VH-VL binders against NAD kinase (nadK). Designs and how they scored, part 192

Target 1, 268 residues: NAD kinase (nadK), of Syntrophomonas wolfei subsp. wolfei (q0aze0)
Amino acid sequence: MKIILVNNRFKENTEKKAQEIAGQLSALNVEVIIDNGLDEPYAGTVDFIMVLGGDGTMLRAARRYGQRAIPVLGVNMGTVGFLSNIEINELAEYLPLILREEYSLEARMMLEVAVFQQQSLLTRVFCLNELLLRSNSPRMLSFALEISGQKLEPYRGDGLIVSTTTGSTAYSLSAGGPIADPQLDAFIVTPVASHIINKRPLVVSPEREISLHLLEEREAIIGIDGQIKMDFGAENRVLIKRAPHPLLMVNLKAKPFFTSIDRSLQRQ

## First folded at step 13 (VH-VL)

Design BB80 (from Y14 with heavy chain Y104H; framework fv_oberotatug)
Fold by ESMFold2-Fast, scan of step 13:
Structure BB80 (fold): chain C 268 residues (1-268), chain A 123 residues (1-123), chain B 107 residues (1-107)
Amino acid sequence: as target 1 above (268 residues)
Amino acid sequence: EVQLVESGGGLVKPGGSLRLSCAASGFTFSNAWMSWVRQAPGKGLEWVGRIKSKIDGGTTDYAAPVQGRFTISRDDSKNTLYLQMNSLKTEDTAVYYCTTHPRHGYFLAFDIWGQGTLVTVSS
Amino acid sequence: DVQMTQSPSSLSASVGDRVTITCRASQSISRYLSWYQQRPGKAPNLLIYKASNLESGVPSRFSGSGSGTDFTLTISTLQPEDFATYYCQQSYDRPWTFGQGTKVEIK
């Protein structure tokens, strides 16, 4: 069995713990690849991915490996989050289930984001939470949103979020979007500080294609999962659709989504 | 509400075949891991085999006494589990139960059980 | 294979009694153990999972304890519906195996 351990390169404690866990797994005849984010994603065949850290580390793992249909387990390292299933101090208890492949999978939709310049594809990325279009200056954006060929009236404001249901509790929530059951497949389209009073968040079929482009030359960026930034100008267009494969998240124990999110939001 | 109903049991001669069915209702069958567990008259419980959900790989596992003779399959569109029993032996005489694994921290408990169907293998 | 041995094989008790059933694994299974109740002519019912966790809907008079190789099921105040056969089951390694059963009979 071959396992990728994904950790956060910016946290020394996580790197040390990853080495410790790699040693434990090697002693059990498991081949371990450590991915701390510095190198390109491991390209070989892999049976399982173990993410050591918080939600940010899981988002990186999902972008790097989420389209490969490999089981991904989030192991929390003490940071509160929504994408981890077990705590680090529970790992020893659940390890026999991992090694015997005795676990359930939850499919979580991902976004496929394609950025064009005119008709030429510049880049294609996948993400678990959201794409954010935002101004990179104090000036508001004027931009067009098209959903499956239907052109909406122009948007004016700081930007727009196109989110998965998993991402409903991330930036979309901060911008006034709804909390969505992550078992549902849907796009959530949430305006950021819109100057048009009746621009409401939209919940749309995951079979739809969403496109965005600027109506005026502005300094703007496309943000992916809050971790990748790309410049976006009036000559650019972004196309968003459901990714071909969902992220397969490992469920070793029941995680009560609704009570967990409710409690977290009340504490903020 | 949540139910498993087995059918297809009966009397068969050694070397014969039977196909058991288990109709599921009241839960999302397509996400469930399903097992067959048998109980010989006056004896204890014996796990026969398991099939995982399609999202979890759809793989099957069998106890040694039935390996190569029994096949477990599922039809998620009909919410039905099957056990195809071939080359039956007198030692296969038992009540056959279908059962599920719960959404617990240790998945491998059996939480929902059918009423069972009797298979008698005799000459 | 992991072998599960229960003791006693049978016991006689009266309503209101405290009943204790023991299960021993042939190797350490951590806490990967469940307990089931089977009433005459009925299918088994899950009582306890992960050695000590009470299944939803199961009366609080049932409790489980143990880890490693030695496990115990306790019924604190036996009720008429508790006259049944009880089975332990390990989920540590395939094939999953059950104890031979403990029959709780009326005195």
Scores: ipSAE 0.525, ipTM 0.766, lowest interface PAE 2.1, mean pLDDT 89

Design BB81 (from Y14 with heavy chain I112Y; framework fv_oberotatug)
Fold by ESMFold2-Fast, scan of step 13:
Structure BB81 (fold): chain C 268 residues (1-268), chain A 123 residues (1-123), chain B 107 residues (1-107)
Amino acid sequence: as target 1 above (268 residues)
Amino acid sequence: EVQLVESGGGLVKPGGSLRLSCAASGFTFSNAWMSWVRQAPGKGLEWVGRIKSKIDGGTTDYAAPVQGRFTISRDDSKNTLYLQMNSLKTEDTAVYYCTTHPRYGYFLAFDYWGQGTLVTVSS
Amino acid sequence: DVQMTQSPSSLSASVGDRVTITCRASQSISRYLSWYQQRPGKAPNLLIYKASNLESGVPSRFSGSGSGTDFTLTISTLQPEDFATYYCQQSYDRPWTFGQGTKVEIK
């Protein structure tokens, strides 16, 4: 069995813990690859991915490996979040289930983000939570949103979020978007500080294609899962689709989404 | 109201074949992990094999004594679990139970059981 | 395979008695242990999972304890319907294996 351990390169204690776990797994005849984010994703065959950290580390793992149909387990290292299933102090207890493939899988949709200049593809990225278009200056953006060939009236404001249902509790929530059951496949389109009073969040079919471009020259950026940043100008267009494959998340224990989010929202 | 009803048992000669069925109702069968557990007359329980839900990969696992001879399958459209038994031996004589597993949790217990169907292998 | 050994193989008890049954694993299985009750001519019924968790609908007179290699099922204040055979089962490693059973008989 071959396992990738994904950890956060910016946390020294997480790196040390990853080495300890790698040693324990090696003693059980498991081949371990450590991914701390510095190198290209491991290209060989892999049976399982273990993410050591918080939601941010899981988002990176999803972008790097999410399209490969490999089970991914989130192991929380003390960071509060929604994408982990077990705590680090529970790992030893659940390890026999991991090694014997005694776990359930939950499919989570991902976004495919393609950025173009004219007809030329500049980059293609996958993500688990969202794409953010935002102004990089005090000036608001003027931009066009097209959904499966339907051109909406122009937007004016600080930007727009296109989110998965998993991302509904991330940036989209803080911008006024709805909370969505992560078992549903849908895009959530949430305006950021719109100057047009009746621009509401939209929930659209995951079969739709969403296109964005600027109507005026402005300093803008595209953000992916809050981790990747790209300049976006009037010569650029972004196309957002449902990714070909969902992320396969591992569940070793029940995690009740609705009671968890309700509790989180009742706390400031 | 969870119900599991086994059928297909009977008398068969050594080397013969039988197919057992388990009709499930009262729960979402397509999400369930299912096992077969057998019990020889007057003896204890012995796990035969397991099939995962298709959502969780649909893989099968078998106990060594039946590996290569028995095949577990499922038809989610009919809420039915199957056990195809080939090259039967006298040692396979037992009541065969259809059972469910919880989808989550490291306890992996058999939480629901059918009434069983008797398979007798004799010459 | 993980071997499960129960003790005793049988015991005689009266209604109102406290009954204890033990189960030993050939290697450490953490808390991956369940207990089942089988009444004569009936299918097994889950009593305890994860060594000490009571299954929904099971009377509180049943309790489980233990971890590693040694486990105990306790029935406080035995009732007439409790005369049955009890099995432990490990879910630590496939194949899942059961103890040989403990028959609780009326005195």
Scores: ipSAE 0.550, ipTM 0.784, lowest interface PAE 2.0, mean pLDDT 90

Design BB82 (from Y14 with heavy chain I55F; framework fv_oberotatug)
Fold by ESMFold2-Fast, scan of step 13:
Structure BB82 (fold): chain C 268 residues (1-268), chain A 123 residues (1-123), chain B 107 residues (1-107)
Amino acid sequence: as target 1 above (268 residues)
Amino acid sequence: EVQLVESGGGLVKPGGSLRLSCAASGFTFSNAWMSWVRQAPGKGLEWVGRIKSKFDGGTTDYAAPVQGRFTISRDDSKNTLYLQMNSLKTEDTAVYYCTTHPRYGYFLAFDIWGQGTLVTVSS
Amino acid sequence: DVQMTQSPSSLSASVGDRVTITCRASQSISRYLSWYQQRPGKAPNLLIYKASNLESGVPSRFSGSGSGTDFTLTISTLQPEDFATYYCQQSYDRPWTFGQGTKVEIK
C-alpha cells in the first residue's frame, strides 16, 4: 500500500509529526510519500492520502490530488475544522481500519476554474471551496455574470464569490451566503459588498457554466480557496464548471455537520 | 419497521449449490454494508463474508472456509442481498443470518439481524 | 486469525445478580470489540460496540470495558429476559471472529 502524507511545514511541528507517522507506516510495510507543499505533486499511483493539519492543508491537498479519485482523510493537528474527520491522537487507533479499507467515503464537489486572456487559456485549476473575484484597489468593480449563457444585469461592488456547498461555510458565509449541506451539489453565487441593493446570493445547478469578466478597466484579482491569487483585468474571462471528479473524503467516525456549524455560529 | 428476511434455505447434498436471499425493508438498503453470519446447530457464531455499498466500492470479503465457494452480491433496485453457495460441504450446515453494518457510527458491528434461514448439507 | 476466548462458558445466576463475562483476544485488538446477546431460538442483538459504547435501546444495566486483550461485559442487575447466550466479536482483523459464547442460565 502507498500513502501520501500531506502536511504544512510552516505550522508548529507538523513536519516532525509527518516524519514520525511515515516511520510508523514504513514499519507496517506501507510506502510513504511526504508532500509538504514545496514541490510538485507526486505523479505516481497511490492508494490513500492522509492530510495532517487544518482545513487549509486539506484545501491544498484537494487542489493537488482531488481529481484522482483517491480516498483522502483529514487528520486534525490541534485546531478543529470542517474538513478533518479524526484527531491526531486518534490516528493509532484508526490506522488498522485505514490499511484494511474499513471506512466509508463521502463525495464533495469541486470547482474547475479556467482563466482566459481574450480567447487563449492561461490556466486551469481545481478547488474545493470557492473562487473569489475582488477589487485590488479602492475602486469598485463593474462586471458581468453569465450563467449557462444567460447574461444577468451588471454587478457593481467589491466582488463576487462562486462557491461549492463545502465552501458555503468559508468566504461565502462571511459575505452573506447561505449555509449548504455539503452532501448537495450546487454552486452558490454570493455578491461581495454589492452597491446594487437587490443582488442576492444565488443557488444554481452544478451542471451550469458560470462566466465572469470585467465591464470596466479596473485592478482586480481572483482568489482560489484563499490560497492562490491571480491578476484579473478587462481582457480576462473566467469560466467555472463542476470539476469532473469529486473529492472522496474518508469517514472513520460520524461528524455531525449541522450541530457543528450551529455551535460555531453561536460561539462566534 | 426495519426488517431483514432471509429465504432460500433447505436440504442439499454435498457438492450441491444453493442461493440465499435477504429482503430488506424500512431503511436505505443501497447505503448499507451487509454481511452473512452463520451458526451451526448448537454452536457459536461465524462470520461468512461482507459486501460494501456500491458507493464505498461494492467490494466483497470472505472467511477462509468459504473463499472461492461462496459469492455475496446485492441488487439495490430490489433491496435484496444474496449468498450464492457452491460446492457445499457438510460443515456448511448452519442457520444463515443476514445482517447490516451501521451506516453512521461504528461500521465494524452488526446492528440489524434477520431471523435466519437453515441450510442443511447432508449425504 | 485472532482467537476469541470467553470465560466462563456457562454460568448460573438469579434475577437481581451482578453478572460479569470475560473475553480474551489472542493478540491486541485495541478497542475493536462488540458484544451480542442471543436469546434461545432468536437472532443475535448488538449490545455494546467499540468495547464500551452502549447500543441505542439497550438497557443501562449492560456495560462493557477493556482494551488490548482483556474485555468484560457486565450486567449490573440481571433481569428475566437476560437469560441468554452472550458473544464477543473482534473486528480488528479479518476474518471477524466471535468468542465461543457464554450461556447465562437460571440458577
Scores: ipSAE 0.455, ipTM 0.745, lowest interface PAE 3.0, mean pLDDT 89

Design BB83 (from Y14 with heavy chain I55Y; framework fv_oberotatug)
Fold by ESMFold2-Fast, scan of step 13:
Order: C-alpha cells, then structure tokens, then sequence
Structure BB83 (fold): chain C 268 residues (1-268), chain A 123 residues (1-123), chain B 107 residues (1-107)
C-alpha cells in the first residue's frame, strides 16, 4: 500500500508530525510519499492520501490529487476547520480502519476552470471551493455571465464567485452566499459588492457550464481557492464546469456539518 | 419503524442451494453496509460476510468457511439484501440474521438485526 | 484469525448482583470490541461498541472497559431482563469473530 502524506512546509510542527507518521507507516510496510508543497505533485499511483493540517492544506491536496479518484482523509492539526474528519490525537486509533479500507467515502464535487486568451487555452485547474473574479484596482468591473449559453444582463461590481457546495462556507459565505449542504451538487454564483442591488446569489445545476468575460478593459484577477492568482483582462474568458471526478473524502466518524457551521458562526 | 425481515429459510439436502432475502424498511438502505451472521442451534454467533453500500464501492467480504460457496448481493431499488447459498453442508445449519453496521463511528459494530431465518441442511 | 475467548462460559446470579464477564483476544485489537446481549429466542442486541461506549437506549447499569487483549463487560445491578447470553466481538481484522458466549442464568 502506498500513501501520500500532505502537509504544510511552513508549519514546523506539522513537518515533524508528518515524519513521525511516515516512520510508523513504513514500519507497517506502507510506502509513504511526503508532499509538503515544494515540488510538483507525485506522479505515481497511490492508494490513499492523508492530509495533515487545516482546510488550506486540504484545498491544496484536492487541487493536486482530487481528480485521481483516490480516498483523501483530512486530519486536523489544531486549526478548526470544515474539511477534516479526525483529530491528530485520534489517528493511532483509526489507523487500522484506514489500512483495511474500513471507512465510508463522501464524494465532493470540484470545479474545472479553463482560462482562455482569445481562442487559446492558457491554463486548466481544478478546485474544491471556488473561483473568484475580482477587480485588482479601485474601479468596478463590468462583466458578462453566461450559463449554458444563456446570456444574463451585465454585472457591475467588485466581482463574482462561482463556488461548489463545499465552498459555500468559504469566500461565498463572506460575500453573502447561502450555506449549502456539501452533499448536494450545485454551483453557487455569488456577486461581490454588486452595484445592482437586485443581483442575488444563484444556485444552479452542476451540469451547467458557466462562462465569464470582461465587457470593459479593466485590471482584474481570477482567484482559485484563495491560493492561486491569475491576471484576467478583456482578452480572456473563463469557462467553469463540473470536474470529471469528485474528491473522495474519507469518513471514519460522523462529522455533523450543520452543528459545526452553527458553532463556528456563533463563535464569530 | 426500522426493521429487517429475513425470509427464504427452510429444509434443504446437502449439496443443495438456497437463497435468503432480507427486506429493509425505516432507513436509507442504499447507504447501509449489510452483513449476514449465523448461529448454529445451541451455539454462538459466526460472521458470514458483508457487502458495502454501492456508494462505498459495493465490495463483498466472506468468512473462510463460506468463501466460494455463498454470494451476498443487494437490490437497492427493492431495499433487499440477498444471500445465495450453494453447495450446502450440514455445518451450514443455522439461524441466519441480516444486520446493519453504521458506515462510521461504531468501529463496525452491528447495530440493527433482523429476527433471523432458520436453514436446516439434512438428508 | 483473531480468536476471542470469553469467561466464564456460564454463571448463575441473582437479581441485584454485580456481574462481570471477560473477553480475551489472541492478539492486540486496540479498542475494536463490541458487546452483544441475546435473550432466549431473540436476535442479538448491541450493548457496547468501541470497548466502552454505551449504545443509545441501553441501560446505564451496563459498562465496558479494556483495551489491547483484555476486556470486561459489567452489569452493576442485575435485573430480571438481563438473564441472557452475552457475546464479545472484535472488528479489528476480518473475519470478524465473536467469543463463544457467556450465559447468565437465574440462581
């Protein structure tokens, strides 16, 4: 059995713990690959991915490996979040279940984001939470939103978020989007500081294709999961659709989404 | 309202075949992992095999005494679990229980059980 | 296979007694152990999972303890409905295996 351990190289505590866990797994005849974010994703075949850290580390793991249909377990390292299933101090107890594949899988939809310049594909990325289009200057954007060939009236404001249901509790929530059950498959389209008051968040079928482009030359960026940033101009178009494969998240214990989000919101 | 009801038991000769059914109601059967557990008259419990939900891969696992002879399957449209028993031996005589185990949290304990159906293998 | 050995095979007790049943695994199973009660003519009922967690709806007089190889089920104050056979079960490794059972009989 081969396992990738994903950790954050900028957190020394997590690096040391990853090395400890790798040693324990190697003693059980498990081959371990450590991915601390420094290099390209591991290209070989693996059986399981263990993410040591908070939600940010899980988002990176999902972008790097989420399309490979490999089980991914989030192990919390002290930072409260929504994407982990067990705490680090529980790992030893659950390890036998992991090694015997005695766990349930939860499929979480992902976005496929393709950015074009004219007719040329510039980049194709996958993400778990959202794509953000936003102004990179004090000036508002004027942009077009098209959903499955239907052209909506122009948007004017600071930007737009296209989110998965998993991403409903991330940036989309901050921009006024709804909290969605992550077991539902849907796109959530949330305006950012719209000049038009009646532009509401939209919840649309995950089978829809969404495209965005600027109607006026402006400085803008595309953000992916809050971690990747790309320049976006009037010559660019972005196409968003459901990724070919969902992220397969491992559940070793029940994690009650609604009580977790309720507790998080009360703490704020 | 949560119920498991086994049926299909009876008397069968050695070398014969029998198909057991387990009708589930009151819960989302398609999400459940299901097992068969048997108990010979006056004896203890013996796990026979397990099938995971289709969502979790639909894989099956069997105890050595029944491997190659018994097949577990499910029909989620009918909320029904099956045990196909072939090449039956006198040692297979037992009450057969269908049971659920939660997908997580219980370390694979069997939380819901049917009433059982008796299979007697004799000449 | 992981073998589970229960002791005693049977015991006689009176209502109000404290009853302790033990279960020993042939190898370390961490806390991957459950306890079941089977009343005469009935299907088994889950009492305890993960060695010490009381199943919902089960009376608090039942408790479980142990880890590794040695486990105990305790009934603090035996009631008439507790005269039954009790089984431990390991879920550490397949095949899942049960102890041979402990019959709690009326004295």
Amino acid sequence: as target 1 above (268 residues)
Amino acid sequence: EVQLVESGGGLVKPGGSLRLSCAASGFTFSNAWMSWVRQAPGKGLEWVGRIKSKYDGGTTDYAAPVQGRFTISRDDSKNTLYLQMNSLKTEDTAVYYCTTHPRYGYFLAFDIWGQGTLVTVSS
Amino acid sequence: DVQMTQSPSSLSASVGDRVTITCRASQSISRYLSWYQQRPGKAPNLLIYKASNLESGVPSRFSGSGSGTDFTLTISTLQPEDFATYYCQQSYDRPWTFGQGTKVEIK
Scores: ipSAE 0.532, ipTM 0.790, lowest interface PAE 2.6, mean pLDDT 89

Design BB84 (from Y14 with heavy chain I55W; framework fv_oberotatug)
Fold by ESMFold2-Fast, scan of step 13:
Structure BB84 (fold): chain C 268 residues (1-268), chain A 123 residues (1-123), chain B 107 residues (1-107)
Amino acid sequence: as target 1 above (268 residues)
Amino acid sequence: EVQLVESGGGLVKPGGSLRLSCAASGFTFSNAWMSWVRQAPGKGLEWVGRIKSKWDGGTTDYAAPVQGRFTISRDDSKNTLYLQMNSLKTEDTAVYYCTTHPRYGYFLAFDIWGQGTLVTVSS
Amino acid sequence: DVQMTQSPSSLSASVGDRVTITCRASQSISRYLSWYQQRPGKAPNLLIYKASNLESGVPSRFSGSGSGTDFTLTISTLQPEDFATYYCQQSYDRPWTFGQGTKVEIK
C-alpha cells in the first residue's frame, strides 16, 4: 500500500509529526510519500491520501489530488475544522481501518476553473470551496455574469463568489450566501458588496456553465480557495464548471454537519 | 420498524446453484454495508461475505471457503440484497443470515439481523 | 486469520448469578471486538461493540471490558431470558471471525 502524507512545512510541529507517522507507516510496510506543498504533486499512483493539518491543508490536498479518485482523510491537529474527520490522537486507533479499507466515502463536488485570454486557455485549476472575483483597488468592478449562455444584467460592486456546497460555509457565508448541505451538488453564486439593489445569491444546477468577464478596465484578481491569486483584466474570461471527479473524503466516524455549523454560527 | 427478511433457501444437490434474497425495510438501505453470515446446524457463526454501499464503491469481500463460488449483489431500488451460490458443497449447509453494519459507528459490528433462511445441500 | 477462543465452552448458572465469559484473540486486536447473544432458534443480537460499548436497547446488566488479546463479557444478575449462546467477534482484520460460542445453561 502507498500513502501520500500531506502536511505544512511552515509549522515545525506538524512537519516533525508527519515524519514520525511516515516512519511508523514504513515499519508496517506502507510506502509513504511526503507532500509539504513546496514541490510538484506526486505523479505516481497511490492508494490513500492522509492530510495532517487544518482545513487549509485539506484544500491544498484537494486541489493537488482531488481529481484522481483516491480516498482522502483529514486528520486534525489542533482546533476543530470542517474538513477533517479524526483528531491526531485518534489516528493509532483508526489505522487498522485505514489499512484494510474499512471506512465510508463521501463525495464532495469540486469546481473546474478555466481562465482565458481572448480564445487562449491560460490555466486550468480545480478547487473545493470557491472562486472569488474581487477588485484589487478602491474602484468598484463592472462585470458580466453568464449562466449557461444566459446573460444577466451587469453587476457593479466589489466582486462575486462562485462556490461549491462545501464552500458554502467559507467566503460565501461571509458575503451573505446560504448554508448548503454538502451532500447536494450545486453552485452558489454570491455577490460581494453589490451596489445594485436586489442582487441576491443564486443556487444553480451543477450542470450549468458559469462565465465571468469585466465590462470596464479595472484592476481585479481571482482567488481560488483563498490560496491562489491571479490577475484578472478586461482581456480575460473565466469559465467555471463542475469538475469531472468529486473529492472522495474518508469518514471513519460520524461528524454531524448541521449541529457543527449551528454551534459555530452562534459563537462570536 | 427496522427489518431484514431472507428468502430463497431450500434443498439443493451438490454442485447445484441457489439464489438467496434479503428484503430490507425501515432504514436507508442504499447507505448500508451488508453481510451474509451463516451457521451450520449445531455449530457457530461464520462470516460469508460483505458488500459496501454504492457510495463507498460497492466492492465485495468473501471468506476463503466461498471465494469464486458465491457472489453478493444489491438492488438499491428494491431495497434487496442477494447471495448467488454456485457449485454448492455439503459443507455449505447452514442457516444464512442477512445482516447490516453501520460502517464506521460500531467498528464493523453486525447490528441488524434477519431471521435466517435454511440451505441444505444433500444428495 | 485471527483466531478467537472463548472460555468456557459451556456453563450452568442460576437466575441471579453473576456470569463471566472470556474471549482471547490469537493476536492483538486493540478494541475491535463485539459480543452477540443467540437465543435457541433465534437470530443473533448485538450486545456490545468496540469491546465495552453497550448497544442501544440492551439491558445494563451486560458489560464488556478488555483490549489487546483478552476480553470479558459480564452479566451482573442473570435473568431467565439470558440463557443463550454468546459469541465474540473480532473486526480487526478480514476474514472477520467469531469465537466458538459459550452456552449458558440452566442448572
Scores: ipSAE 0.532, ipTM 0.778, lowest interface PAE 2.6, mean pLDDT 89

Design BB85 (from Y14 with heavy chain I55L; framework fv_oberotatug)
Fold by ESMFold2-Fast, scan of step 13:
Structure BB85 (fold): chain C 268 residues (1-268), chain A 123 residues (1-123), chain B 107 residues (1-107)
Amino acid sequence: as target 1 above (268 residues)
Amino acid sequence: EVQLVESGGGLVKPGGSLRLSCAASGFTFSNAWMSWVRQAPGKGLEWVGRIKSKLDGGTTDYAAPVQGRFTISRDDSKNTLYLQMNSLKTEDTAVYYCTTHPRYGYFLAFDIWGQGTLVTVSS
Amino acid sequence: DVQMTQSPSSLSASVGDRVTITCRASQSISRYLSWYQQRPGKAPNLLIYKASNLESGVPSRFSGSGSGTDFTLTISTLQPEDFATYYCQQSYDRPWTFGQGTKVEIK
């Protein structure tokens, strides 16, 4: 059995803990590859991915490996979050179930984001939470939103978020978007500080294609999962679709989404 | 109301074949992991094998005494679990129970059971 | 295979008695143990999972304890419907295995 351990080298003690876990797994005749984000994703065959850290580390793992249909387990290292299933101090207890493949899988939709310049594809990336279009200056944006060929009235404001249901509790929530059941597949389109009356968040079919472009030259950026940032100008267009494969998240124990969200919002 | 109903049991000669069915109702069958557990007359419980949901890979696992002879399958459109039993031996005589177990792995217990169907392998 | 041994194989008790059944695993299974009740002519019913967690709908007179290799099922005040055979089951390693059963009989 071959397992990738994904960790964040910039968090104190996570590298040391990753090495300890790698040693434990090696003692059980498991081949371990450590991915701390510095190198290209491991290209070989892998049976399981264990993410050691918070939601940010999970988002990185999803971008790197999410399209490969490999089970991914989030192991919380003390950071509050929604993408982890077990705590680090529970790992020893659950390890036999992991090694014997005694767990369930939850499919989480992902976005496929393609950025173009004058009909030429510049880049294609996948993400678990969202794409954010935002102004990179004090000036508001004027931009066009198109949903499956249907051109909406122009948007004016600070930007727009196109989110998965998993991402409904991330930037979309902060911008006034709805909380969505992550078991649903849908795009959530949430305006950021719109100046136009009645621009509401939209919940649309995941089979639709969403495109965005600027209607006038402004300094803008495209943000992906809060981790990748790219310049976006009037010559650019972004196309957003459902990714071909969902992220396969591992459940070793029940983690009720709605009570978890309710407690988080109560404490804020 | 959650219910499992087994059928297809009966008398068969050694070397024969039987196909058992288990009809599920009252829950989302397509999400469930399903097992067969048997009990010889007057004896204890013995796990036969299981099948995972299609989302979890749809894989099957079998106890050594039945490996290669028995096949577990499912038809999610009909909410039905099957056990195909080939090359039957007298030692396979038992009441066969259809059972479901929690999806989350940590609670690997059999929480819902059918009433059982008797298979007798005798000349 | 992980072998499960129950003690005693049978016991005689009266309504109102405290009954204790022990289950021993041939190797450490952490807390991956469940207890079942089977009344005569009926299918088994889950009582306890994860060594000590009471299944929904099961009376509070049933309790489980233990970890590693030694486990106990206790019925604090035996009722007429509790005369049955009880089985432990490990879920640590495949094949999943049951104890041989403990029959609780009327004294």
Scores: ipSAE 0.557, ipTM 0.778, lowest interface PAE 2.1, mean pLDDT 89

Design BB86 (from Y14 with heavy chain I55M; framework fv_oberotatug)
Fold by ESMFold2-Fast, scan of step 13:
Structure BB86 (fold): chain C 268 residues (1-268), chain A 123 residues (1-123), chain B 107 residues (1-107)
Amino acid sequence: as target 1 above (268 residues)
Amino acid sequence: EVQLVESGGGLVKPGGSLRLSCAASGFTFSNAWMSWVRQAPGKGLEWVGRIKSKMDGGTTDYAAPVQGRFTISRDDSKNTLYLQMNSLKTEDTAVYYCTTHPRYGYFLAFDIWGQGTLVTVSS
Amino acid sequence: DVQMTQSPSSLSASVGDRVTITCRASQSISRYLSWYQQRPGKAPNLLIYKASNLESGVPSRFSGSGSGTDFTLTISTLQPEDFATYYCQQSYDRPWTFGQGTKVEIK
């Protein structure tokens, strides 16, 4: 059995803990690959991915490995989040279930984001939460949104978010989007500071294709999961669709999504 | 009410076949991992095999004495679990129980049990 | 296979007594241990899961303890309805295996 440990080397506790866990797994005849984010994603065959950290580390793991249909477990290292299932101090107790494949899988939709310059594909990336189009200056953007070839009236504002249901509690929420059950597959399209007051968040079928381009030259960026940033100009177009494979998240404990989000919103 | 009801037991000759059913009600059957556990007359409990929920892969696992002879399946639209028993032997004589494993929290404990159905393999 | 051995195989006790049943695994199973009660002519009923967690609806006189290889089920004050056979079961590794059972007779 081969397991990837995904960690963030820039957090003091995390690197030491990753080494400890790797040693424990090796003693159980498990081959361990450590991914601290510095190198290219591991290209070989793996059976399981263990993410040591908060939601940010999980988002990175999902972009690197989410399309490979490998079970991914989030192990919380002390930061409260929505994408972890167990705490680090519970890991030893749950290891037998992991090693014997005695766990539940939860499929989470992902986005496929393709950025073009005219007719040429510049890059293709996958993400778990959202794509954000935003102004990179004090000036508002003017941009076109197409949903499955249907051209909507132009948008004018600071930007737009195209989110998965998992991403409904991330940037989309901050911009006024709805909280969505992550068991549902849907795109949530949320305007950012629109100057057109009638522009509402949209919830659309995940079978739709969403296209965005600028109608005026502006400084803009595309942000992916809050971690990747790319310049976006009037010569660029982005196409967003459901990724071919969902992220397979491991549940060893019940996920009380609604009580967790309710508690988070109440605390402020 | 939460309930599991087994049926299909009876007398069968060695080498014969029999199909057991387990009807579930009062809970979301499609989410449950299901097992068959048997008990020979006057003896203890023996796990036969299990099937996971379809959302968790729908995989099956069997105890060595029944591997290759017994098949577990489920029909979530009918809330029913099945055990197809082929090439039956006298040592398969037992009361057969269907039982559930909660997907999490219980560490694979069997929390709900049916009443059992008797299978007798004899000439 | 992980072998589960219970002791004693049977015992007799009076109403009000403290009863202790032990279960030993042939290898370490962490806390992957459940206890079941089976009354004569009835299906088994879950009492304890994960070594020490009391199942909902089970009277508080039942308790479990242990980890690794050695486990105990305790009935603090035996009642007439506790006449039954008790089984431990490991869920650490497949095939899941049960102890041979302990018959508790109320004399």
Scores: ipSAE 0.702, ipTM 0.875, lowest interface PAE 1.4, mean pLDDT 91

